# Ledger of designs, part 2: VHH binders against Oxysterol-binding protein-related protein 5 (OSBPL5)

Target 1, 118 residues: Oxysterol-binding protein-related protein 5 (OSBPL5), of Homo sapiens (Human) (q9h0x9r126to243)
Amino acid sequence: VVIMADSLKIRGTLKSWTKLWCVLKPGVLLIYKTPKVGQWVGTVLLHCCELIERPSKKDGFCFKLFHPLDQSVWAVKGPKGESVGSITQPLPSSYLIFRAASESDGRCWLDALELALR
Key: E = the ipSAE of ESMFold2; O = the ipSAE of OpenDDE; V2 = 0.75 times the mean of E and O plus 0.25 times the DockQ between their complexes.

## First folded at step 1 (VHH)

Design a9 (framework vhh_8cml_1)
Fold by ESMFold2-Fast, scan of step 1:
Structure a9 (fold): chain B 118 residues (1-118), chain A 121 residues (1-121)
Amino acid sequence: as target 1 above (118 residues)
Amino acid sequence: EVQLVESGGGLVQPGGSLRLSCAASGFTFSDYAMGWFRQAPGQEREFVALISWSGGSTDYSDSAKGRFTISRDNAKNTVYLQMNSLKPEDTGVYFCAAYDEWLSDSEYDYWGQGTQVTVSS
């Protein structure tokens, strides 16, 4: 079951923001380029992640999902059996920094992620 | 006072090696990702290498892959760049930089003054 689905800006390796489609299910966060055609970017395994809120004065509501031992958060296979070689976005391996459109949207995402992390 | 101090630059022949160091003070070093950038005469500053807060992940520019290795020692507040198989194209001023992942859309938070690397015969 889908807990939440929406666009989020995600911080790239070179500190740029990329708008990606995020689908939250129990235990996993699936990331796609768009909601329309199967352009899978990666799947985050939530059981190995910690969540922290860190709002930015410049960018508003931000939060971080990360591996506490700085190991990969990414699943080896996608929902249709795609390999990690299909990931084309320059995203970090051990963490993701998200930017919400508003504080309200950010609070909703934090609540949903806390539920999915259990 | 935040300080980043680069050292280890110099003149070396093509095919040679250099090890750059960057000593950090005035901030919690282990909370920051550390990067190396370079700037050749008349060019813009170019990314070279990046290392995460723990040292568990690294990233390199295409020109640096296979030749350069970034590492860090959090006990000594120091980041290193080991440069092997140096080419004349590697000539430039090398800067270390620190960034807090939570300062969105900011460039790197702190920058060193740079150390000169010259690769020539």
Scores: ipSAE 0.005, ipTM 0.190, lowest interface PAE 10.1, mean pLDDT 80

Design b10 (framework vhh_brivekimig_d4)
Fold by ESMFold2-Fast, scan of step 1:
Structure b10 (fold): chain B 118 residues (1-118), chain A 122 residues (1-122)
Amino acid sequence: as target 1 above (118 residues)
Amino acid sequence: EVQLVESGGGVVQPGGSLRLSCAASGFTFSSYEMSWVRQAPGKGPEWVSSISSSGSTILYADSVKGRFTISRDNSKNTLYLQMNSLRPEDTALYYCARDWGYDEYSEGMDVSSQGTLVTVSS
């Protein structure tokens, strides 16, 4: 059951922004490279995450999902049992920073994520 | 420092072809979506084409569909634009840009350099 699905830019470890397809379900956020036959990038386990708005003058409307103890937020396997393969997108292990296209879109994501986290 | 160096422009007759290249340095090229943007004399910038970081998603402006082909070589940190069936209306300074760039105002053009001039005339 999908709560919300849309594109978001996610900040890499090298300060890069990559547009990825994000699918929100109860308890998990699934990240894919494309929306159609998306190649799995990772699955975020929301039960171990906290959410915070991260305002930025340079980057627009941003928000952050993070592990409060700096441990990995990622699941070991993908939705079809994929192992952690050669993921060529350098995403952090203990947090993710997202950039929405607008403040309106970002607030919709914050509301949906707060619902999924509870 | 982030650098984008365009090349391959020139003067061609209508119906001719050109291949543009953009050599990227100072960032992890394979992690970014790349775009081609052009600016005709006396006009504002126009988005031409975009390609995802992996190369699997490609978009074109309606004005160039079927004539232009965008591609990338992540091993060489190079973006390409193959331009066929060129028209006088394609005359412009062509820039490569980092980031999605499809909507220039909301997403912004991240990096642009000197550009490469394409002139289509007899």
Scores: ipSAE 0.000, ipTM 0.106, lowest interface PAE 13.6, mean pLDDT 76

Design b3 (framework vhh_etentamig_d1)
Fold by ESMFold2-Fast, scan of step 1:
Structure b3 (fold): chain B 118 residues (1-118), chain A 121 residues (1-121)
Amino acid sequence: as target 1 above (118 residues)
Amino acid sequence: EVQLLESGGGLVQPGGSLRLSCAASGFTFSDYYMSWVRQAPGKGPEWVSGISGSGDSTYYADSVKGRFTISRDNSKNTLYLQMNSLRAEDTAVYYCAKVEYDSSGYEFDYRGQGTLVTVSS
């Protein structure tokens, strides 16, 4: 069951934003380069994560998904057994910072993530 | 039951325009990324364009960029493809597609019956 699917901007380790396709299912967040089949980037394991709104006057509506003990949030392999893909900008291992297109979109994502984190 | 019904195809001359429509039912339309996929005679399927559930993000194949425009009306559960400057190589059956995921998280397309577009002089 897919709870939500849309583009989100994600903060890379070099502090620039990359627009990625995010698919939320119970317990996992699947990240793809585009909404095309076969362009998997990574899978976030939600059971080990905490969610917090990340206030930002500069970047608009942001939120953070993170491991409270600073350990990796990523699954070792993808849904088809593929190794972690590469994107132009590397993503952090123990957290992800997201930027929503609007406050209303961000609130919808927060609600959906709280449901998936159950 | 997911249902997708395409319409608007037909015969058009090179340089002409057509507007395709897709009526969707059986799911919460505004929650899903939608796409257009085409299949020319004797060829495999080619992804053409996609649009996010909110309509805020659109994507295009290089072959149609600048000529085609994807849009949606979530109040009517309808997806559109405006096709301008049509070429003979645009001749294909056009499918409205809902992107779905299997239990392992792998993407697949759920498609309608398609609508034929023929570009010929």
Scores: ipSAE 0.006, ipTM 0.227, lowest interface PAE 10.7, mean pLDDT 78

Design b4 (framework vhh_etentamig_d1)
Fold by ESMFold2-Fast, scan of step 1:
Structure b4 (fold): chain B 118 residues (1-118), chain A 122 residues (1-122)
Amino acid sequence: as target 1 above (118 residues)
Amino acid sequence: EVQLLESGGGLVQPGGSLRLSCAASGFTFSSYEMSWVRQAPGKGPEWVSGISGSGGYTYYADSVKGRFTISRDNSKNTLYLQMNSLRAEDTAVYYCARELGEYYDSEGFDYRGQGTLVTVSS
């Protein structure tokens, strides 16, 4: 079951922000390029992640999912058995930084992620 | 030349307190966000606390929230970390770091000092 689905901006390895479609389910965060004919970007395994708020003076409400031992947060297979090499966006392997559209939206995401991280 | 010099570390008993200081020079101190970052033996760096250039906004890692207080004195170019209710897991080298203003994290700084060792033992 889907806990939450919406667009979030995710910070790439070159410090750029990319708007991606994020689908939160218990234990996993699925990331797609678009919501409609979405190309799978990657799946984050939440059981290996910590969640923290990352304040930013100019970028607004940000938060971070990361592996505390700097290991990959990504699943090895996609929902249809795709290999991890299908990821087309240059995203970091051991963490992700997200930017929400507003503080209210960001707080909603933090609450949903804490629920999913059980 | 940008310089950050930490002091105040030492050996303390669990439940004790320490105050760390960081003397900054070579730049306009009040124009930069500052952070404290620590590195425990055998572990990677962990961001501990951050403070805005004016000192009006402070941020803390959940592991230290309610126990540590970050502050600054812009007239003295000095950053402080007041550490209360110290635990064995707070044992680490503590680094003063100058932030680029985008994020408060262990990798978002452009300069850091040599660090000061805090050992909480029993």
Scores: ipSAE 0.012, ipTM 0.170, lowest interface PAE 9.2, mean pLDDT 80

Design b5 (framework vhh_etentamig_d1)
Fold by ESMFold2-Fast, scan of step 1:
Structure b5 (fold): chain B 118 residues (1-118), chain A 124 residues (1-124)
Amino acid sequence: as target 1 above (118 residues)
Amino acid sequence: EVQLLESGGGLVQPGGSLRLSCAASGFTFSSYWMSWVRQAPGKGPEWVSGISGSGDSTYYADSVKGRFTISRDNSKNTLYLQMNSLRAEDTAVYYCAKDSGYEWLPDYYAMDVRGQGTLVTVSS
């Protein structure tokens, strides 16, 4: 079951923001270029992640998913068995920084992610 | 349409060797993890081995480590399993599988699709 699905801006390795389609399910966050089928970018394994608010006056409500031991947060397979690197986006390996459109949207995402982390 | 066709099974003596092949079509083979899964008579499926799209990462079930080698030839869309030092307990139908799921799962239900299988019988 999908818990939440919406666009979020995610910070890349070159510190640019990219709008990506994020689908939250229990235990995983699926990231796509667009809501269209077959546009998979990556899958975040939530069981190895910690979640924290990351305030930003410039970028709105931000939050961070990260591995506490600085190891990869990424699944080795996509939802249809895609191998890592076959659909690339320049995103960090051990953390992701997200920007929500508003504080209200960001808090909804935090609540949903806390549920999915369980 | 994803299609997987296994071959290379047969009857072999304990201690012998076999090489299984799987011809894949209908998807970008080099972009996906592939696995071998086996099912012994009267038992459930058992994951045997897996390989990344590039071939750089390989994983094996403890029961086959050191005896089996998984490999792939992306130019031919073909997956291989070299089986050495075969034992009676290796007797099973061997399936080629296109992997799915959100992490490395060493069980069959994470697979999108599997082929029709090839029978390997290890007997004196």
Scores: ipSAE 0.013, ipTM 0.493, lowest interface PAE 7.0, mean pLDDT 82

Design b6 (framework vhh_brivekimig_d4)
Fold by ESMFold2-Fast, scan of step 1:
Structure b6 (fold): chain B 118 residues (1-118), chain A 120 residues (1-120)
Amino acid sequence: as target 1 above (118 residues)
Amino acid sequence: EVQLVESGGGVVQPGGSLRLSCAASGFTFSDYAMSWVRQAPGKGPEWVSSISGSGGDTLYADSVKGRFTISRDNSKNTLYLQMNSLRPEDTALYYCAKGYDEWTYEFDYSSQGTLVTVSS
């Protein structure tokens, strides 16, 4: 069961924002380049993550998923057995910073993520 | 003109405590989230902690959680960092900066900082 699916901007390792398609299910966040399944980027394992709101006047409504012990948040294999390659994943290993299109969208995502983390 | 003046650093033994202060001027202090950032000798800047404009929300780097407490007094335009259970690896120049988190703080190299040395 899909809890929520929408575009979010995710901060890359070079401080750039990339718009990606995010699909939230219980326990996992699936990330794609587009709404097409064949464009899979990575899967975040939510059971090892903590969630925090990171509001900023500069960047707007942001929030963070992170591993409290600096370990990888990413699944070892994709949903169809794909391996995560370095060239296809310009995102940090132990955390992700998300930027919502609005405060309303951001709070909706926070509520959904808190539900999925349980 | 934005001005930030850090103070309170010194030499302390491992396990000791220090309280740092940052006096802010030139902007509406209560409107901005504030951060503490440190730079150890020969290393780049490391974000330490942040506090929201109202003081209602705080964030800490994993390396300092449970040991450091960030606070602010908006009536005095002052930011504080209470540092407990200090370790040798906490040795650094400490700076205050505008910004809510590790990715949004505005590190200003022209600020002088305050030196904290933890040694036995």
Scores: ipSAE 0.000, ipTM 0.096, lowest interface PAE 16.1, mean pLDDT 78

Design b7 (framework vhh_brivekimig_d4)
Fold by ESMFold2-Fast, scan of step 1:
Structure b7 (fold): chain B 118 residues (1-118), chain A 119 residues (1-119)
Amino acid sequence: as target 1 above (118 residues)
Amino acid sequence: EVQLVESGGGVVQPGGSLRLSCAASGFTFDDYAMSWVRQAPGKGPEWVSSISWNSGSILYADSVKGRFTISRDNSKNTLYLQMNSLRPEDTALYYCATDFYEGSYFDYSSQGTLVTVSS
């Protein structure tokens, strides 16, 4: 069951923001390039992650998913058996920083992620 | 210059309590989440607890949940960790940390504060 699905900006290794399609299910966050023609970017294993707000007056409402021991947050294979190394947009291995369109959207995402992390 | 200065560590018997403080300077403290991270002798770093800028979100590692309490005073630019029911396995150097959108707990080299729990 899909808990939440929407676009979020995710910060890449070059510190640029990329708008990606995020689908939240219990225990996993699936990331795709677009909702229409879906190309899998990665799957985040939420039980490996901690969640924290990263507020910024410059960038607005941000939050972070991270592995507390600096290990990979990514599943080894995608839903069609894709390898993580097949993604074209470089994302960090042990954390992800997300930017919401508004505080309201960000709070909604935090609440949904807390539910999925259980 | 960003500075994080930890204090409050010491030697305590099992079951004892300590309160750690982290004085922050050189950045807008109330704009950032803060964390406590520890490193036991011969082991890698372990995340302990995090608190959001307004204390609206607080997280604890399972190993410390129910025993430790994280808090902050934005008017003093200070982060706290109240540690109760201390155990020998809590022996570690304790660091406070922030992330300035770099994704790391160790953006800044701090000296940490040593907590030793022994009989």
Scores: ipSAE 0.000, ipTM 0.158, lowest interface PAE 11.8, mean pLDDT 77

Design b8 (framework vhh_brivekimig_d4)
Fold by ESMFold2-Fast, scan of step 1:
Structure b8 (fold): chain B 118 residues (1-118), chain A 121 residues (1-121)
Amino acid sequence: as target 1 above (118 residues)
Amino acid sequence: EVQLVESGGGVVQPGGSLRLSCAASGFTFSSYAMSWVRQAPGKGPEWVSSISGSGDYTLYADSVKGRFTISRDNSKNTLYLQMNSLRPEDTALYYCARGEDYWSGEYFDLSSQGTLVTVSS
């Protein structure tokens, strides 16, 4: 069951924002390049992740998913057995910072992620 | 309206300690990560430390790891920064901020007055 699916901007290691398609299911967040039939980028394993709100007047409504012990948040294989894609190289291994299109969208994502983290 | 009031700064000798406080109001304090950000004379802002809303998870800049401890008391809507083994390089205005620094402090809200920390021999 898909809990939520929408585009989010994710912050790279070089302070750049990349718009990616995010699909939230219980326990996992799947990331793709596009909402149409797109390439899989990575899968975040939510079971040991923590969620922090990070509102910013400069960049809008932001939030962070991270591993509290600084371990990788990424699954080693994708849903069809894909290996980690090249776009995950500019993304951090132990955390992800997201920017929502609006505060309303961001709060919906936070509520959905809290549900998926249970 | 969100209000953040910093206090606890002062003048100390190298090797000394200070504890900073930030009194928060106007929002549900326990629902937000909080950060300390500093600005040294003639330099841009530098992120120092962040703490999760629950207080269970903390992050530190490499320059302060092992010397500074961030903590919070959600019952008092107060954020703290315990600063030990202070160095002249720690001299700065210290600001409390709602949320956390992503990488290098691009998300500062410097509308508060801050609290001045001076480390001199």
Scores: ipSAE 0.000, ipTM 0.149, lowest interface PAE 11.8, mean pLDDT 77

Design b9 (framework vhh_etentamig_d1)
Fold by ESMFold2-Fast, scan of step 1:
Structure b9 (fold): chain B 118 residues (1-118), chain A 122 residues (1-122)
Amino acid sequence: as target 1 above (118 residues)
Amino acid sequence: EVQLLESGGGLVQPGGSLRLSCAASGFTFSSYDMSWVRQAPGKGPEWVSGISYSGGSTYYADSVKGRFTISRDNSKNTLYLQMNSLRAEDTAVYYCAKEDYYGSGEWYFDLRGQGTLVTVSS
């Protein structure tokens, strides 16, 4: 069951932000282009990730999910066996930096992710 | 509680070398890009050098490029700055900082340490 779902900006490899739809479930974070069905981008495997707050005066409330040994955080296949989707900017393989719409939204995401990581 | 403890500063003659260290605790050191920032008496802070969380990318201010080398040891939670060919204008208190990279040449600083004084004089 879905713990939390909302839009987050995710930092690409070229340092620009892409707004993506994020769905948090126990142990996984599913990323989609939009809330519409069938636009899966990737799945983050939370059991291999650590979470840290990345405050930024310029970009606001940010946080990071990463593999502590610099290995991929991504699942090979989607929940229905889909191959990884494409987006305008590539996402990093071993970490993701997220920017929330507000501090309140960001703190809700941190709390939910801390729970999902356990 | 984020704690950063700088060491290695001292008095050195122009042309000399010093190696600074920063011991980090209270956060996951390997998850953050780190920087060295300096502040001369009566002046504002100046960014000196930065290093990515993995150590794979390094960045330098034009004033120190070719003379300073930043490095890190994630197994020891320690950041280093090797300073060569020191000049009088390098005289400052040096702070290590946990930071975000915004793009080419732009950084946000989170200064937590006491700093270490570097004095370059003849």
Scores: ipSAE 0.000, ipTM 0.138, lowest interface PAE 13.0, mean pLDDT 78

Design c1 (framework vhh_etentamig_d1)
Fold by ESMFold2-Fast, scan of step 1:
Structure c1 (fold): chain B 118 residues (1-118), chain A 124 residues (1-124)
Amino acid sequence: as target 1 above (118 residues)
Amino acid sequence: EVQLLESGGGLVQPGGSLRLSCAASGFTFSSYAMSWVRQAPGKGPEWVSGISGSGGSTYYADSVKGRFTISRDNSKNTLYLQMNSLRAEDTAVYYCAKTEYVIRGSTETYFDYRGQGTLVTVSS
């Protein structure tokens, strides 16, 4: 069951923001390049993650998913058995920083993620 | 038992206003997101608006943005939809729905806890 699906900007390893399509399901966050003929980027395993609001005057409404012991948040293989080597976006391994389009969108994502983290 | 009771529908002229209410009972109201879903005669259901459990986040279908306002009063276990600048195409039965999550553009998850609905007719 899909809890929430929308575009989010995710901060890359080079500190740039990349707009990606995010699909939230219980326990997992699936990331794709586009919603149409979507190319899979990665799957975040929520059971190992903590969520924190990270508001910024410069970047707007932000939040962070992270592993408290600084270990990988990513599934080792994709839904069709793709390895992490198939990921083309330069995203961090142990955390993700998201920027919402608005404060309203950001609060919705926080509510949905808190539910999915259960 | 989960109960949702919609009210406030009626006949209005184009350009008019109505306020719908949904009285909720049988669950911890403030812990759940709520939505309004409508179904016009002979058509499938259309998601109209959603609100988070705290009321801090609100969402609207493009067809109603700027005209409708969703709100809630958690102390009264009541959900509201203020409808302004009504059009003939807003004619539908309006349903209140309890959800454990918010989904943009999907109506599948809104059917399990909908109430009986309230009819809104916009006609001269």
Scores: ipSAE 0.000, ipTM 0.167, lowest interface PAE 12.1, mean pLDDT 77

Design c10 (framework vhh_8cml_1)
Fold by ESMFold2-Fast, scan of step 1:
Structure c10 (fold): chain B 118 residues (1-118), chain A 123 residues (1-123)
Amino acid sequence: as target 1 above (118 residues)
Amino acid sequence: EVQLVESGGGLVQPGGSLRLSCAASGRTFSSYAMGWFRQAPGQEREFVALISWSGGSTDYSDSAKGRFTISRDNAKNTVYLQMNSLKPEDTGVYFCAAKRSYLFHSPREYDYWGQGTQVTVSS
């Protein structure tokens, strides 16, 4: 059951923002390059994550999804059995920082993520 | 608070189209996620479509996917449901509803409801 799906800007290893397609389901956040014919980037396992709002005057409405013990948040295999080792990802292993298009979209994402984390 | 009034319902032939509108009055319309529900004769109210506060996210029931499009215009305080390829099974009273929290589609999660507009699909 899809709780929410939309584009979000995600902070990469080089601290630059990358626009990716995010699909939220109970317990998992699936990340793709595009919504139309998306290549799977990664799956975040929400049971090991915590969520926090990250206010920023420079970057707008931001929030962080992270492992409290600094361990990997990523699933080993994709939904079609894709191997993470076959897909180059410039994203950190233990956290993701998201930037919403607006404050309203960001609050919608926080609400949806809190539901999915339960 | 928010008050909702639906319009645009009517009679259509199978395969036809209708566009429903929901006019909202209130100071905080842009703070609400907006949904459309329908109630067929003799049945319970069922979810049709949902749009987020900003319009950046939408969700549809399985029966609505590919045929219906929900949109909103926050400057006009209005939400729309464009209904294409209508079927007799789409007959019912259509309600718009508002909620602050983005949760699963239970009617009980919605804070405000309109009075409904009748849609009838028949030959």
Scores: ipSAE 0.000, ipTM 0.138, lowest interface PAE 12.1, mean pLDDT 78

Design c11 (framework vhh_gefurulimab; at its last look DockQ between E and O 0.04; V2 from the best seeds 0.00; counts 0 for: pae E 18.8 > 2, placed apart)
Fold by ESMFold2-Fast, scan of step 1:
Structure c11 (fold): chain B 118 residues (1-118), chain A 120 residues (1-120)
Amino acid sequence: as target 1 above (118 residues)
Amino acid sequence: EVQLVESGGGLVKPGGSLRLSCAASGFTFSRYAAAWFRQAPGKEREFVSAISSGGSTTYADSVKGRFTISRDNAKNSLYLQMNSLRAEDTAVYYCAAGRLYWKTSAYDYWGQGTLVTVSS
């Protein structure tokens, strides 16, 4: 069942922020372009990730999900069998940097992510 | 190897001051939140103060206005300036490093502790 779902800005490989729809479930974070009629972007496998705050006075409340050995955090297939090759959004492979809309939203996300990582 | 080493503890009179230091090694200290916790004889370990990797600070109500937490990332060091010390501040003080500065369960690295005794 869904633990949390909301928009988050994610930093792409070109260092720009993209607003994406994130759905958190136990063990996985699913990323879509929009909440209802969105294309699947990717699925993050939380069992291989660590979570850390990422300070930024310029960008507001940020945090990072990363693989401690710099390996891919992404699932091979999407929830409906989409292949990785169908992803058009250029996101990093071994980490993701997120920006929350507010500090309060960010703390909620981090608490939820820690629960999902267990 | 990850290590945190506290120093600066000692015996001090009520109303006195003391500065604790913590030296971090074996990891990228600047990327982690850091905190001070304490444990008085016969009591549970309690949160004292934390500083985020970005420099935001938080304090337990019991020490707010008397204690100041700071960090020096170039020296991989964390500090706690303790002023207006009281008998109830007597405890072993622990340095910790963690992933989230406001979340006690997110502190994964701990030092051995340094004893602070405030004479009654």
Scores: ipSAE 0.012, ipTM 0.301, lowest interface PAE 8.7, mean pLDDT 83
Fold by OpenDDE, look of step 2:
Structure c11 (fold): chain B 118 residues (1-118), chain A 120 residues (1-120)
Amino acid sequence: as target 1 above (118 residues)
Amino acid sequence: EVQLVESGGGLVKPGGSLRLSCAASGFTFSRYAAAWFRQAPGKEREFVSAISSGGSTTYADSVKGRFTISRDNAKNSLYLQMNSLRAEDTAVYYCAAGRLYWKTSAYDYWGQGTLVTVSS
């Protein structure tokens, strides 16, 4: 079951933003380079994450998923058994910062994530 | 230890103004949404206003146009400017902090409250 699927900008460790396709399912957030399934970037394990709004000076609405103990939030393998995700900018291991296009979109994501974290 | 401490409450006449303050400590206040709630005697606690970590604001219909919420992250402070006060605004006012400013059920930290009495 897909709870929500849309594009989000994700902040890399080099402090640049990359637009990625995000698919929210119960317990996991799948990240892809494009809406085409096959360019899997990574899988975030939601059971170990907390969610918080994040202030931003940029346009859009920012929020953060993070591991409260600074451990990895990533699954080891992809949904099809992939061992290595598609190449993108380096992403943090213990957290991800997202930016939605608007506050309304951001609220939708946060509500959906709250549901998925349960 | 997380702490929210309200101040500024008191007695005021109808039509008067009052400014409430909330001092936060023990956590990174700037990362959290903040809100004001109030509880009148014999009534349930109700939402008054909230401000996101990014500065977005929302108000209850009953206070819209009369109350203004603001924050100073450098001072770890939350404010509520209350104008055109009415008798029905009489309540204990609580400040709160949470992760999602629009979700009234998701505030994690609460102050002890400050009493506002509007009476002729």
Scores: ipSAE 0.250, ipTM 0.638, lowest interface PAE 1.8, mean pLDDT 92
Fold by ESMFold2, look of step 2:
Structure c11 (fold): chain B 118 residues (1-118), chain A 120 residues (1-120)
Amino acid sequence: as target 1 above (118 residues)
Amino acid sequence: EVQLVESGGGLVKPGGSLRLSCAASGFTFSRYAAAWFRQAPGKEREFVSAISSGGSTTYADSVKGRFTISRDNAKNSLYLQMNSLRAEDTAVYYCAAGRLYWKTSAYDYWGQGTLVTVSS
């Protein structure tokens, strides 16, 4: 069951944004390169995460998912048993920063993620 | 027994400052991440700030630049320096600690809270 799916800009250590396809289900956030025959990038285990809004001076809306104990947020295997994600840009193990295109899109994501973190 | 005891709350005018303390006992505080949460009347509890066992800090954007989290592992203490206080900061503030390697829960231990009221 899919709660929400959309493209979001994601960054971590390198401070450069990468647009990825995010699929929210209860308990997990699945991340793919594209929505079509998308290559799995990683799966965030939401039960480990906290969610926080990050105000931005840029156009858009930012929020952060993070493990409060600095442990990995990533599942070890993909939904089809993939053992390695298909991303060329490194992402941090314990957090991700997201940017939605607008305030309203970002608020929708926060509301959906608060339900999925349950 | 494990205890977390908050102190330093009170009444302060807008623009003022408070320093919250949390005294930890009954466990090895230095191995735990620690955090502050708050709950305003009629609202859900919300994250304020966290500090990992290794000293990495995270802040809610509503408090970034005004609040500073710190810890003193030798004194088993967590602190929150709150500057430039606003009426919307009025809440009960809770101290929390969680085991570094526990994947299923963020925080194992919670204090009873200390009230911060910001009003003219």
Scores: ipSAE 0.000, ipTM 0.091, lowest interface PAE 18.8, mean pLDDT 78
ESMFold2 (binder alone), look of step 2: mean pLDDT 86; pTM 0.879

